# Ledger of designs, part 227: VHH binders against o75319

Target 1, 181 residues: o75319
Amino acid sequence: GNHIPERWKDYLPVGQRMPGTRFIAFKVPLQKSFEKKLAPEECFSPLDLFNKIREQNEELGLIIDLTYTQRYYKPEDLPETVPYLKIFTVGHQVPDDETIFKFKHAVNGFLKENKDNDKLIGVHCTHGLNRTGYLICRYLIDVEGVRPDDAIELFNRCRGHCLERQNYIEDLQNGPIRKNW
Below, E stands for the ipSAE of ESMFold2; O stands for the ipSAE of OpenDDE; V2 stands for 0.75 times the mean of E and O plus 0.25 times the DockQ between their complexes.

## First folded at step 18 (VHH)

Design AA9 (framework vhh_4orz_3; at its last look DockQ between E and O 0.92; V2 from the best seeds 0.85)
Fold by ESMFold2, look of step 18:
Formats: sequence, C-alpha cells, structure tokens
Structure AA9 (fold): chain B 181 residues (1-181), chain A 120 residues (1-120)
Amino acid sequence: as target 1 above (181 residues)
Amino acid sequence: EVQLVESGGGLVQAGGSLRLFCAASGFTFSSYDMNWLRQAPGKRREWVALITSGGETDYAKSVKDRFTISRDNAKNTVSLQMNSLKPEDTAIYFCARESWDHGEYYWDYWGQGTQVTVSS
C-alpha cells in the first residue's frame, strides 16, 4: 500500500506567490491511489493544486519537482499541459553544486522564455519546505543578490512555514557563494 | 551490500521486442518496490515503470500498453518486457530500488544501466 509522507498533513498545501519573484512553493500533490488513507479535507491532488493556484488568480508556467521518486503523481495526472521538470535532489543534506546549477539553469531558462507573461514557477519537494526553500533562496541570493536573511524571511512568510533544517539555514547564511555559470 | 545489475540490452529493429532483467542482491527483495527508469542521449533521466512489493504496477504514459514490468521473488529479479519498440525508446535503462526512508519514498539504489538501441 501507498504511504502518506510523514508530517505531510501538517503543512499547508500551497503557499503564496513570493512578491517580486516568479516563485510559488507547495507540498507534493498525491494522486488518487493515496486518497484511501486521507480524510476528504486532507486530500491535495494534482487537480486540487491547479484549483488553488487559479483561486489565487495565478497560472503555473513550469513545475519543478525536486523529489527523488515518481510515486506521488505523474506529469500526465496534471489537469493541464504544463512544462514539468524533475531535478533529483538528495534530502537531508545541502544540495551539491550540480543540483544547484541545474536549478539555476531551469529558472533562468523559464524567465527568458516567459518574459512576456506573468506565469509562475511552481517548486516542490515532498513537503515543499526544506529542499524547496533552500534552492529558491540559493537562487535569490546567488543570482538576484538578495541578502540571505531577506530571502529566508520571504520564503518562510510566503510558504506559511519556516525552513526547518539547520544545515540548510546555516549554508544560506554563512556558506560560500556558488558560481552561476 | 545492496546490488542491482541490469542485463538484456542490445540493438533491436523498430517494431521489435526486448526483455530487460535486473538481478537484485544484498537485501530482502520481496519487501521492496522496484522501478525502471531510462535516460536517452542528451536528455534527463525519466521514470518508466513501477512494481510494488505487492505486485501492483504503474507505467509512464509513453510506454503504457507496450511495456510490462514483472518480478520473480524466488529469483530476486525484476523484468521489463518491451514490445513495439520505437526509436524514441533508445536509452540507457536503469533498475532502481524504492525505499520508505525518513517518511517518504526515495530511489536509494541504482543499477549501472543497460543500453537499448532501437533502429529505424
């Protein structure tokens, strides 16, 4: 049987658009096969994701999936054809330089091709918090020149939950600047 | 030590068939979900198929109805029968173990991959 990720129920499904950016973060949507273990109000499906984005008067232009599995949903479960990119991101440790560069490349590519619209980059890991927050903040710090504490505060406020992994927070605050290209 | 070893790759004409095997060792095979993934030249690695420890299966849309994943718990193997092969199926195919690690699903061990080449 399908297991619901631990603590997944404890997190808000979708955050708010991060002002001044094209980012929105959310927890992993769960396909129908997981719903047997969920009360109706606990469900958060691929369809629910798009409904919640639409309720915010926003539109997704790219989904970046940071999970190291395809168990939770498939791109074809999305109710609309939206570009989907999986970046295998190891959990519990600071992402390596290759992963960070892949994320930066994906974001910059999106911004270039979407300069004439206002579509959002949706980013998620399992909970939409630690790996997601780290990579978004790393991008803002390294590419946009945002101060580390300002990036972290912006992410926490818009996600509705604070980054939890101290090693991620410490690396963002005190770690080396990563090369962009 | 966990080991996954793929075999059965090769050159096949379009419309043909090929069967891949993944030999598993170093863990209680019957307790784990198993996956196939593939990586075409110049492309990102993508998921192909899943078989759970209980025998339930799932497939990427691009291979559904053409590929069949199966497992033999007595032999510690997972197989991928590939029918009606197309040039776009050309890739290195990887077997991956799926763990329930730290409260989430995670591909924690991978084979070395086996090359499948489908010519027109």
Scores: ipSAE 0.747, ipTM 0.886, lowest interface PAE 1.0, mean pLDDT 93
Fold by OpenDDE, look of step 18:
Structure AA9 (fold): chain B 181 residues (1-181), chain A 120 residues (1-120)
Amino acid sequence: as target 1 above (181 residues)
Amino acid sequence: EVQLVESGGGLVQAGGSLRLFCAASGFTFSSYDMNWLRQAPGKRREWVALITSGGETDYAKSVKDRFTISRDNAKNTVSLQMNSLKPEDTAIYFCARESWDHGEYYWDYWGQGTQVTVSS
């Protein structure tokens, strides 16, 4: 059967909206087939995701899935009203320029189309931390001109967990700005 | 060296059928989950179907009940039987090996793909 991602249980299911942004990060929801390997209180399904978002008085307007698999859940597990975007992103490596661009393009497109509302961009990888944090921070740094340390601090605080991968952190702090086009 | 080679693609009329094959080599095929993905013109690559090493299958909603993924471990092949094909199924179809590394799933090897064209 399907394996629960390692350390998946250790992370908060959903973070908080990042102030000044439309971003919210969360760990990957798991479809029902995974529940047999989880205690009830450990379960975090696509449905649970939306419930938790509602509990924060927020609404998702887009989900960006950065996992490099489709094992965890399917787009059809989500409400039809919330668009789903898959950006295949390999773990542990700093995303390449193409991936970064895809992410930026998706975010910019969403913001352009959703100027009249306050819906959130939900971003997740497996743990909703490293890949997720990097791309969100990369966006804030490259597009919004946020100081790298401020972006990282903001993400960490809102996610409830800190970026762990030094290569990600190093790239954010000292790496080059990536093109936005 | 891990190799995945797709075949079986071609032109077919809407409502028709096609069977794709993926020949695997360079690894213990029976130990790995295999996937089919596809990429239509101007669209992003999307997952189509999965078959585990244990033989369990899963499908994207768009192809469920029309496509069937299967594997032959003796021949190191994974197949995709596609029935009731639609123009929307036109795409390059890729075979991909799924691995478990660092506590998560990911596709680590891909074939070059085979073109499937469904005419209306």
Scores: ipSAE 0.903, ipTM 0.946, lowest interface PAE 0.5, mean pLDDT 96
ESMFold2 (binder alone), look of step 18: mean pLDDT 88; pTM 0.881

Design BB1 (framework vhh_etentamig_d1; at its last look DockQ between E and O 0.06; V2 from the best seeds 0.00; counts 0 for: pae O 2.6 > 2, placed apart)
Fold by OpenDDE, look of step 18:
Structure BB1 (fold): chain B 181 residues (1-181), chain A 120 residues (1-120)
Amino acid sequence: as target 1 above (181 residues)
Amino acid sequence: EVQLLESGGGLVQPGGSLRLSCAASGFTFDDYAMSWVRQAPGKGPEWVSLISGYGESTYYADSVKGRFTISRDNSKNTLYLQMNSLRAEDTAVYYCARYQDSDYSAFDYRGQGTLVTVSS
């Protein structure tokens, strides 16, 4: 169906590029069928996503979709020039090692293939906050060696919203490093 | 362990009312959207209604709009379905079901159901 996710309207559609990284987080864009349930100013479509990214003088090079559904938009709604990767990620719980690995692998692959540009890795879940923030921070911590609190602070600041789920925060701060390869 | 236990079903005459309850346990209740689904004899499951985690949004199947009201009390971990103006075609086993995620994906848990029979 085209039910609007709860609190979806409460979150900024697109965050800011995370300095020192290629990451940008955003909430899930909604395909046209959702627009009938939204005020014009609330609409955030795949097209709107790209427009907002462009307004920041950035360019998306990859979209990683962490939602656990495919009802929000279709890959066909995206420009063909931007690869789309779906990583079905269960909400509310800390992503498993496989999910973490998939994310890291995708990011590393992108970075390897895109050394000659400054295109961004767009990451989103439903709200572009908890799952998104966790996996981005997990990457920064495990792969880039960033201090957990620094990673979290950076993400929160750039996303414009703070990670909400304590289990995610706790795992990032005190959890074990996950395998990178 | 996730548990969903429906109650409140029974025999009612056409035009009557029933209130179903679903007691949830084993998970953070308000993190999940909840639904009622029903299955009539010889028919497949039918979605009836959905309510978001914090109850901000409610949705209904066309067949029950205006007659049924879904609600929840997160302090009691309980889901409700107020059924008014019941019809014979509402006869079914009613199940409460949890969505797997806030993404309103597939149901991952369902109760054993409670039978609602609407008959004169």
Scores: ipSAE 0.121, ipTM 0.570, lowest interface PAE 2.6, mean pLDDT 93
Fold by ESMFold2, look of step 18:
Structure BB1 (fold): chain B 181 residues (1-181), chain A 120 residues (1-120)
Amino acid sequence: as target 1 above (181 residues)
Amino acid sequence: EVQLLESGGGLVQPGGSLRLSCAASGFTFDDYAMSWVRQAPGKGPEWVSLISGYGESTYYADSVKGRFTISRDNSKNTLYLQMNSLRAEDTAVYYCARYQDSDYSAFDYRGQGTLVTVSS
């Protein structure tokens, strides 16, 4: 289908690079079939994503897609030179340990393979906010030792929108450190 | 028009098994993750299970893990829930729901439900 995700128009398409990290967050790009429901200034396609990243003088080296659906765009809509990874992440509840591990594994693998460049990991869910913010912050906390409040503030500022789901925020602030293996 | 039609509910004794079906129409079935949600009398809804469009990923509530199995047949536009080792606390109306991948509303459509009663 052509149904625009609920409140998708309310969010900035792409955030800013998170300083001191290789992350950039964005909302899900929508393939051309969705554009008939959108004003021209509301459009945000896979091509628009790459144009906006280029405008920031950055380059994507990996896209991690956290959506639990394949209807928004096809991986074939992305440049062949940019690796794409789907991690089916159930919304509304704190991601399980398997999902967190897959995310950590993907990020660690990227950092090893890209230690000699400055390319970014693009992360998105549907809105690029709650699941995206949770997993980025979980990585920064568990792997990089960042204080929870500092991780959340950095994400919120760079995304341009604050994390909204209280169960995610509570788990990041007060929940246990998750295993990295 | 999106339609979700559940069937297969009924009365079953504790320890028994039951298989629910949900016939989907009015949309491209394999584009959507699908879910079972149940509501016991006097209780709020409980998210039972979820399956991705091609069955690559599944989710189960802790209360049903190891006893219930979600599956789908995209050639028939049908979602299934195999319920084994049924208990009295599984008594509920079971709804087929279409998952939308949104931070706001988890589901955009659900069926009329089918009643499962577990008792002697």
Scores: ipSAE 0.709, ipTM 0.870, lowest interface PAE 1.2, mean pLDDT 93
ESMFold2 (binder alone), look of step 18: mean pLDDT 82; pTM 0.833

Design BB10 (framework vhh_etentamig_d1; at its last look DockQ between E and O 0.87; V2 from the best seeds 0.82)
Fold by ESMFold2, look of step 18:
Structure BB10 (fold): chain B 181 residues (1-181), chain A 120 residues (1-120)
Amino acid sequence: as target 1 above (181 residues)
Amino acid sequence: EVQLLESGGGLVQPGGSLRLSCAASGFTFDDYAMSWVRQAPGKGPEWVSLISGYGESTYYADSVKGRFTISRDNSKNTLYLQMNSLRAEDTAVYYCARYQDTDYTPFDYRGQGTLVTVSS
């Protein structure tokens, strides 16, 4: 069973670079074994991800995988030159403080190590939307001082889909700023 | 066909312990995060715990943190819940559930459940 994730086909594969940041969001790429259940135009493999990034004249310097499963693709399916980080992020619940801290730590480490280039941090969960949008926005709000509504609008526009999960939106807009990173 | 078969429930005194088991079959067990969900009489379901496919990450509801431990043995296709320091409010039917990592349906399969009753 390589079942296509529920409604995965409904989402654009890759968003656009978020201006003024080093972030780009995408849905989970699927390894070749899933392609038997996909029309050719629906396929989005790890190779397709890198081709689409290159077509935007961008380069990935880190992939942060927020999924709570490892069945979609293997890190070995990625170029060995691109660092990969798994942060197991429980869906449906606002990410806990430890998960938020791990994400912030990874982003800050990347920015320090990559201050002399313009490579991007690719972030994905299953659909590249709710967990991905939450953690990117949480970083922008807590670390960069971006207003919640501005962070959400920027993410939605660049992802090409609006953040959907109400408890995430409420926490971003009205929840506490997390100052530990 | 996917099957999840819970066992280990029973009557226990407050402060006591129980270990629940869930035998899984019909799918590649280590591909999936697995969860325990409980439902107390007259109440809606509550996520109790979650464990990743290889067991390297776990999640617990605040109500059970420090008292319950989720684990799995992939060589036996079995999920476990060690329940310590049990309280009356832990009384519920406990279900083994297969986690879908999507924004929509969180669990696509669950077992028939095993009853845990905590009473003096």
Scores: ipSAE 0.736, ipTM 0.883, lowest interface PAE 1.2, mean pLDDT 93
Fold by OpenDDE, look of step 18:
Structure BB10 (fold): chain B 181 residues (1-181), chain A 120 residues (1-120)
Amino acid sequence: as target 1 above (181 residues)
Amino acid sequence: EVQLLESGGGLVQPGGSLRLSCAASGFTFDDYAMSWVRQAPGKGPEWVSLISGYGESTYYADSVKGRFTISRDNSKNTLYLQMNSLRAEDTAVYYCARYQDTDYTPFDYRGQGTLVTVSS
């Protein structure tokens, strides 16, 4: 069977909406087959994700999946009303320009099409932290003009965990601005 | 039990080609991204390439980009690495590794490796 991702249980399932943005980060929900390997209170399914979002009086309008695997859950496990976008993102290293561009394009497209509502962009990798945090912060920095330290602090605070990868942090703080279009 | 068994290594001249294979068993193969890593004598491990479960996405280290091609046949539970335009610096033991998709330890299982020697 599938193995629980390393350190997956150590992270909060869902963060808070980032003030001034439409972003919310969460760790990867796991399909039912994983439940037998988890205590009840550790379970976090696609259904649980939506319930937790609802408990925050929010609604997901898009899910961006940054994982590089399909073993965690299937798009069919999500409500049909919520678009699902896969952006294969390699861990450990700074996302390449193409990945960054794909993310920005998806976000901008969503915002353009969803001006009449307040639905959120849910972003996750495996832990919903490093890859997720980098791309969200990269967007805030490159597109919204947010100071790198402010973006990082905002993400960390809202996610409830701090970015861990020094190469990600370094790139956000001192790396070049990436092309938006 | 997860098993990964590499094959296809050998001696080749610079500019030559080799094709490595990895036979996987003990898990749902197409659920996992798979990777090749290599370790040269006296050097640390180097991440060579990665491929997603259904082959939708691939990744290559800059050192091998344009020369190596990763692929997989899920019907045979087999991972491949086509290595072209081989160089002396490509000499290493090549390992097949299962990618667990985390920002911590990238691989949870690795084979015994196959030796690739590029020499005149």
Scores: ipSAE 0.883, ipTM 0.931, lowest interface PAE 0.5, mean pLDDT 96
ESMFold2 (binder alone), look of step 18: mean pLDDT 82; pTM 0.821

Design BB11 (framework vhh_etentamig_d1; at its last fold request DockQ between E and O 0.94; V2 from the best seeds 0.85)
Fold by OpenDDE, fold request of step 21:
Structure BB11 (fold): chain B 181 residues (1-181), chain A 120 residues (1-120)
Amino acid sequence: as target 1 above (181 residues)
Amino acid sequence: EVQLLESGGGLVQPGGSLRLSCAASGFTFDDYAMSWVRQAPGKGPEWVSLISGYGESTYYADSVKGRFTISRDNSKNTLYLQMNSLRAEDTAVYYCARYQDTDYHPFDYRGQGTLVTVSS
């Protein structure tokens, strides 16, 4: 069957906009087929995502999906007005240079095309924490010149959960800057 | 019940080739990324390869890049691993595993494995 991801319920559905950035992180929304396995208050659908974003007086301009599966929801479940980008990102290991570059490129492209608005880049993996946090922080560090500890702290605070994977944290804090080209 | 059954292992000489198969049942196969994991004698498990639900993306360990190819046939609920240019260090039990896509246990199911022995 289509199982609820492990510990998915333990994470806040949606974080807060990261001040000074266009990023917002959230856990993966789940399509309707998962609802039968969840209590009503645990449900978090694509529709719920957008409602929660609106409650924050924000608007999504792009969704970057870092998951490696399609079982959670379909791009068709999203409003047509919000572009969807899939970047298959393997968990557990530090994302490779290609993945990092793809993410940076997508973000930069969005920012270039959305200078006239304040729409957000929504980023999620399964839990919207480790892969999501790493890539957002990697971007802030490599592209925006943010201190690693500041980036991590900012992400953690806004997401409402702390990065958990030590190899990610270590790479962010002490690893080399990744090429931006 | 989720079942994964590996086959295709055996004895092969260095430089030889093998093709492993994994028959999956008990779940919607294309909903899940699938992986090959191997464990050599006296060593910990190594993540060999990963393929997304429809084969859009693949991952390979550095140790097998250029030599191994992961693929799948969703119409047959089957995962494959083509292994070329085999080396002695590729000797291991190879497991088919269903990828959960979480930061905890990467795999929720795996098969019993098939032994690959590369020896002169």
Scores: ipSAE 0.910, ipTM 0.947, lowest interface PAE 0.5, mean pLDDT 96
Fold by ESMFold2, fold request of step 21:
Structure BB11 (fold): chain B 181 residues (1-181), chain A 120 residues (1-120)
Amino acid sequence: as target 1 above (181 residues)
Amino acid sequence: EVQLLESGGGLVQPGGSLRLSCAASGFTFDDYAMSWVRQAPGKGPEWVSLISGYGESTYYADSVKGRFTISRDNSKNTLYLQMNSLRAEDTAVYYCARYQDTDYHPFDYRGQGTLVTVSS
């Protein structure tokens, strides 16, 4: 069985575009097989994701999926026009340097290929909060030179929920700058 | 009903090897990342290793890197842990756990555990 992820219902489906960046964060969309356990108003499918992005007058140009499972939805559930990248990211611990590098590489590649448009990078983990917030903030700090507290505040405000995991917050605020290659 | 049944524990000498198995049933095994967690007497649980549903990605605690190998056989619904170069500090009860990939509880099910004792 496909159980609804713990506390997934408690989170806003999609945040707002983070000003001055190309990022938007959201919780994991759930394929139709999960909807038996959801009230209609609780549903958030891959189709619902794209409808909500359109409602904001935005367009996704890449989805980076940070979950450590494939059970939530299949890439074929997404429009063929939107590239999809899976970066298996272990939860509960600060992402390792390999994961951080893969994320930076993906973002930098996207920005190069999309310099002539305004499409967004959609980033999600299961709740679109801790792993997602950590990697977005790590990118802003290491690559764009944003102060840690400013990156965290921007993410929290635009996601609509605050980063909760203390070891992530501590690493962002006080941990070393990671290599950008 | 989800069941996880560990086996393969026992007494080994330092430097020796053991292979643990975990038979899984009651769920679609390849939909879930699986983990080994160990608990030494008087200590809290330690996350030893994790493997994604199709084996695309693995994680190891620093304490076991290079010595332990997690693997799975989805055709047999079985998770494995090959433990080499065992040390006294590896003595613990080892649990098979299903990873739920959320920010709250990392595991939603675990087995009864199998005891590994490393001593001369």
Scores: ipSAE 0.731, ipTM 0.885, lowest interface PAE 1.2, mean pLDDT 93
ESMFold2, look of step 18: ipSAE 0.729; ipTM 0.877
ESMFold2 (binder alone), look of step 18: mean pLDDT 83; pTM 0.839
OpenDDE, look of step 18: ipSAE 0.904; ipTM 0.943
ESMFold2, fold request of step 21: ipSAE 0.705, 0.716; ipTM 0.873, 0.876
ESMFold2 (binder alone), fold request of step 21: mean pLDDT 82, 83, 83; pTM 0.836, 0.844, 0.839
OpenDDE, fold request of step 21: ipSAE 0.909, 0.910; ipTM 0.946, 0.947

Design BB12 (framework vhh_etentamig_d1; at its last look DockQ between E and O 0.06; V2 from the best seeds 0.00; counts 0 for: pae O 5.4 > 2, placed apart)
Fold by ESMFold2, look of step 18:
Structure BB12 (fold): chain B 181 residues (1-181), chain A 120 residues (1-120)
Amino acid sequence: as target 1 above (181 residues)
Amino acid sequence: EVQLLESGGGLVQPGGSLRLSCAASGFTFDDYAMSWVRQAPGKGPEWVSLISGYGESTYYADSVKGRFTISRDNSKNTLYLQMNSLRAEDTAVYYCARYQDTDYSLFDYRGQGTLVTVSS
């Protein structure tokens, strides 16, 4: 079935661009088949995502999907002009080093290819919060040298919701720097 | 109605092997990542393994890496767990679970389980 993810309605659909970065975070968009279970004002489709980004005077140049499922929408529901990358990211535990590497590699590739524009990397998991916040912060800490607390504060403010999982927060604050892969 | 029915449990000696199966019905099986969870006597549940809808990605707990293999056959709506080199510590009820990929509850449906006992 097309059941709505637990507490998905409680989260702002799209955050704000994180200043000084190319990131914007959002919750997973839901294809039209889910709308039978949603009030019109609760809908957040792939089209709605792009409309909301346009309303912020921004443009997406890449979407990184961190969900471990493909039932929410199909990449074909996105404009063909926007690259889409799936990185299967296990929830509830700190992402492993292979997942972190894939994320860093994708971001670095995007920055190289898009050095002459201002397009954004859109990142989402199911709620656009814990896995999304962890990997964005991990990138900022390991690659950009941002202090852990500053990365977390920036993400929380721009997403409009605070990171919730303590094991993610602890790993960002006190865990190893992943600089060799 | 979502149904998950595990089978294949039993009594084995240390070092032995078992293959668990889970027959799924009542939902579009390949839309969902699927998982095995186990609960040893007197212990809390332990997340054993996870497989994505088309098998692109898998996850294993450290305690079972290299010994257990999760797989699925979407044409038969069936999830499997191949358990090799079994140890006494693997004794538990094993549950097939549907992964819901949220920050809250890991699983939304679970079967009744199948008992695996590893004892000499």
Scores: ipSAE 0.667, ipTM 0.853, lowest interface PAE 1.5, mean pLDDT 92
Fold by OpenDDE, look of step 18:
Structure BB12 (fold): chain B 181 residues (1-181), chain A 120 residues (1-120)
Amino acid sequence: as target 1 above (181 residues)
Amino acid sequence: EVQLLESGGGLVQPGGSLRLSCAASGFTFDDYAMSWVRQAPGKGPEWVSLISGYGESTYYADSVKGRFTISRDNSKNTLYLQMNSLRAEDTAVYYCARYQDTDYSLFDYRGQGTLVTVSS
């Protein structure tokens, strides 16, 4: 159905590019059918996403959708020029190694194929915060060698919201490094 | 272990009322949207109502709008369904179900159900 996710309205639609990375996080855009349940200023569609990205003088080169549903929008709602990748990611629990690997592989593949541009990897879950933040930070920690606290701080600052899930934070800070291959 | 236990079902006359309860345990209750679903004899499951984790949003199937009210008490880890103006077609086993996430995707847990019979 067209149920608005809990607290979806409470989060900024789009964060800022994370300096030193190609990542930008955002909350899930909602297709037109959701608009009837939203005030105009609350609406955030796939089109709105791209407009907001452009307002930041950025360009999306890939969208990674971590939501565990397909009800929010259709890939067809996105420009054909921007690849869409779905990684079904269960909420509230630390992503499993397979999910982490899928994410890393997608990111690395993108970076390899997009060395000649500065297009961004847009990542979102429902709120674009917890699952999104975890996987981005996990990548920065495991692949880029960033200190966990630095990664978390960077994500939080750029997203405009802080990671909320303690199990995610704990895993990032104290959990084991996951395989990159 | 996640547990959902429904109660409050029974036999009621058309036009009557019932209040169902669902006691939840084994997880952080307010992290999850909860739903009531029902299954009538010989029919498939039907979604009835949904309430968000913090109770800020409620949703109803058209068939029950205006008659049923979903609520929750997170301090008691309990989900409720107030059913008014009951009809024969409301006869079903009613289940409380937990969504997988705030995405309101697939249910990952449901109770054993409680039978509601509406009959004259």
Scores: ipSAE 0.021, ipTM 0.403, lowest interface PAE 5.4, mean pLDDT 92
ESMFold2 (binder alone), look of step 18: mean pLDDT 82; pTM 0.834

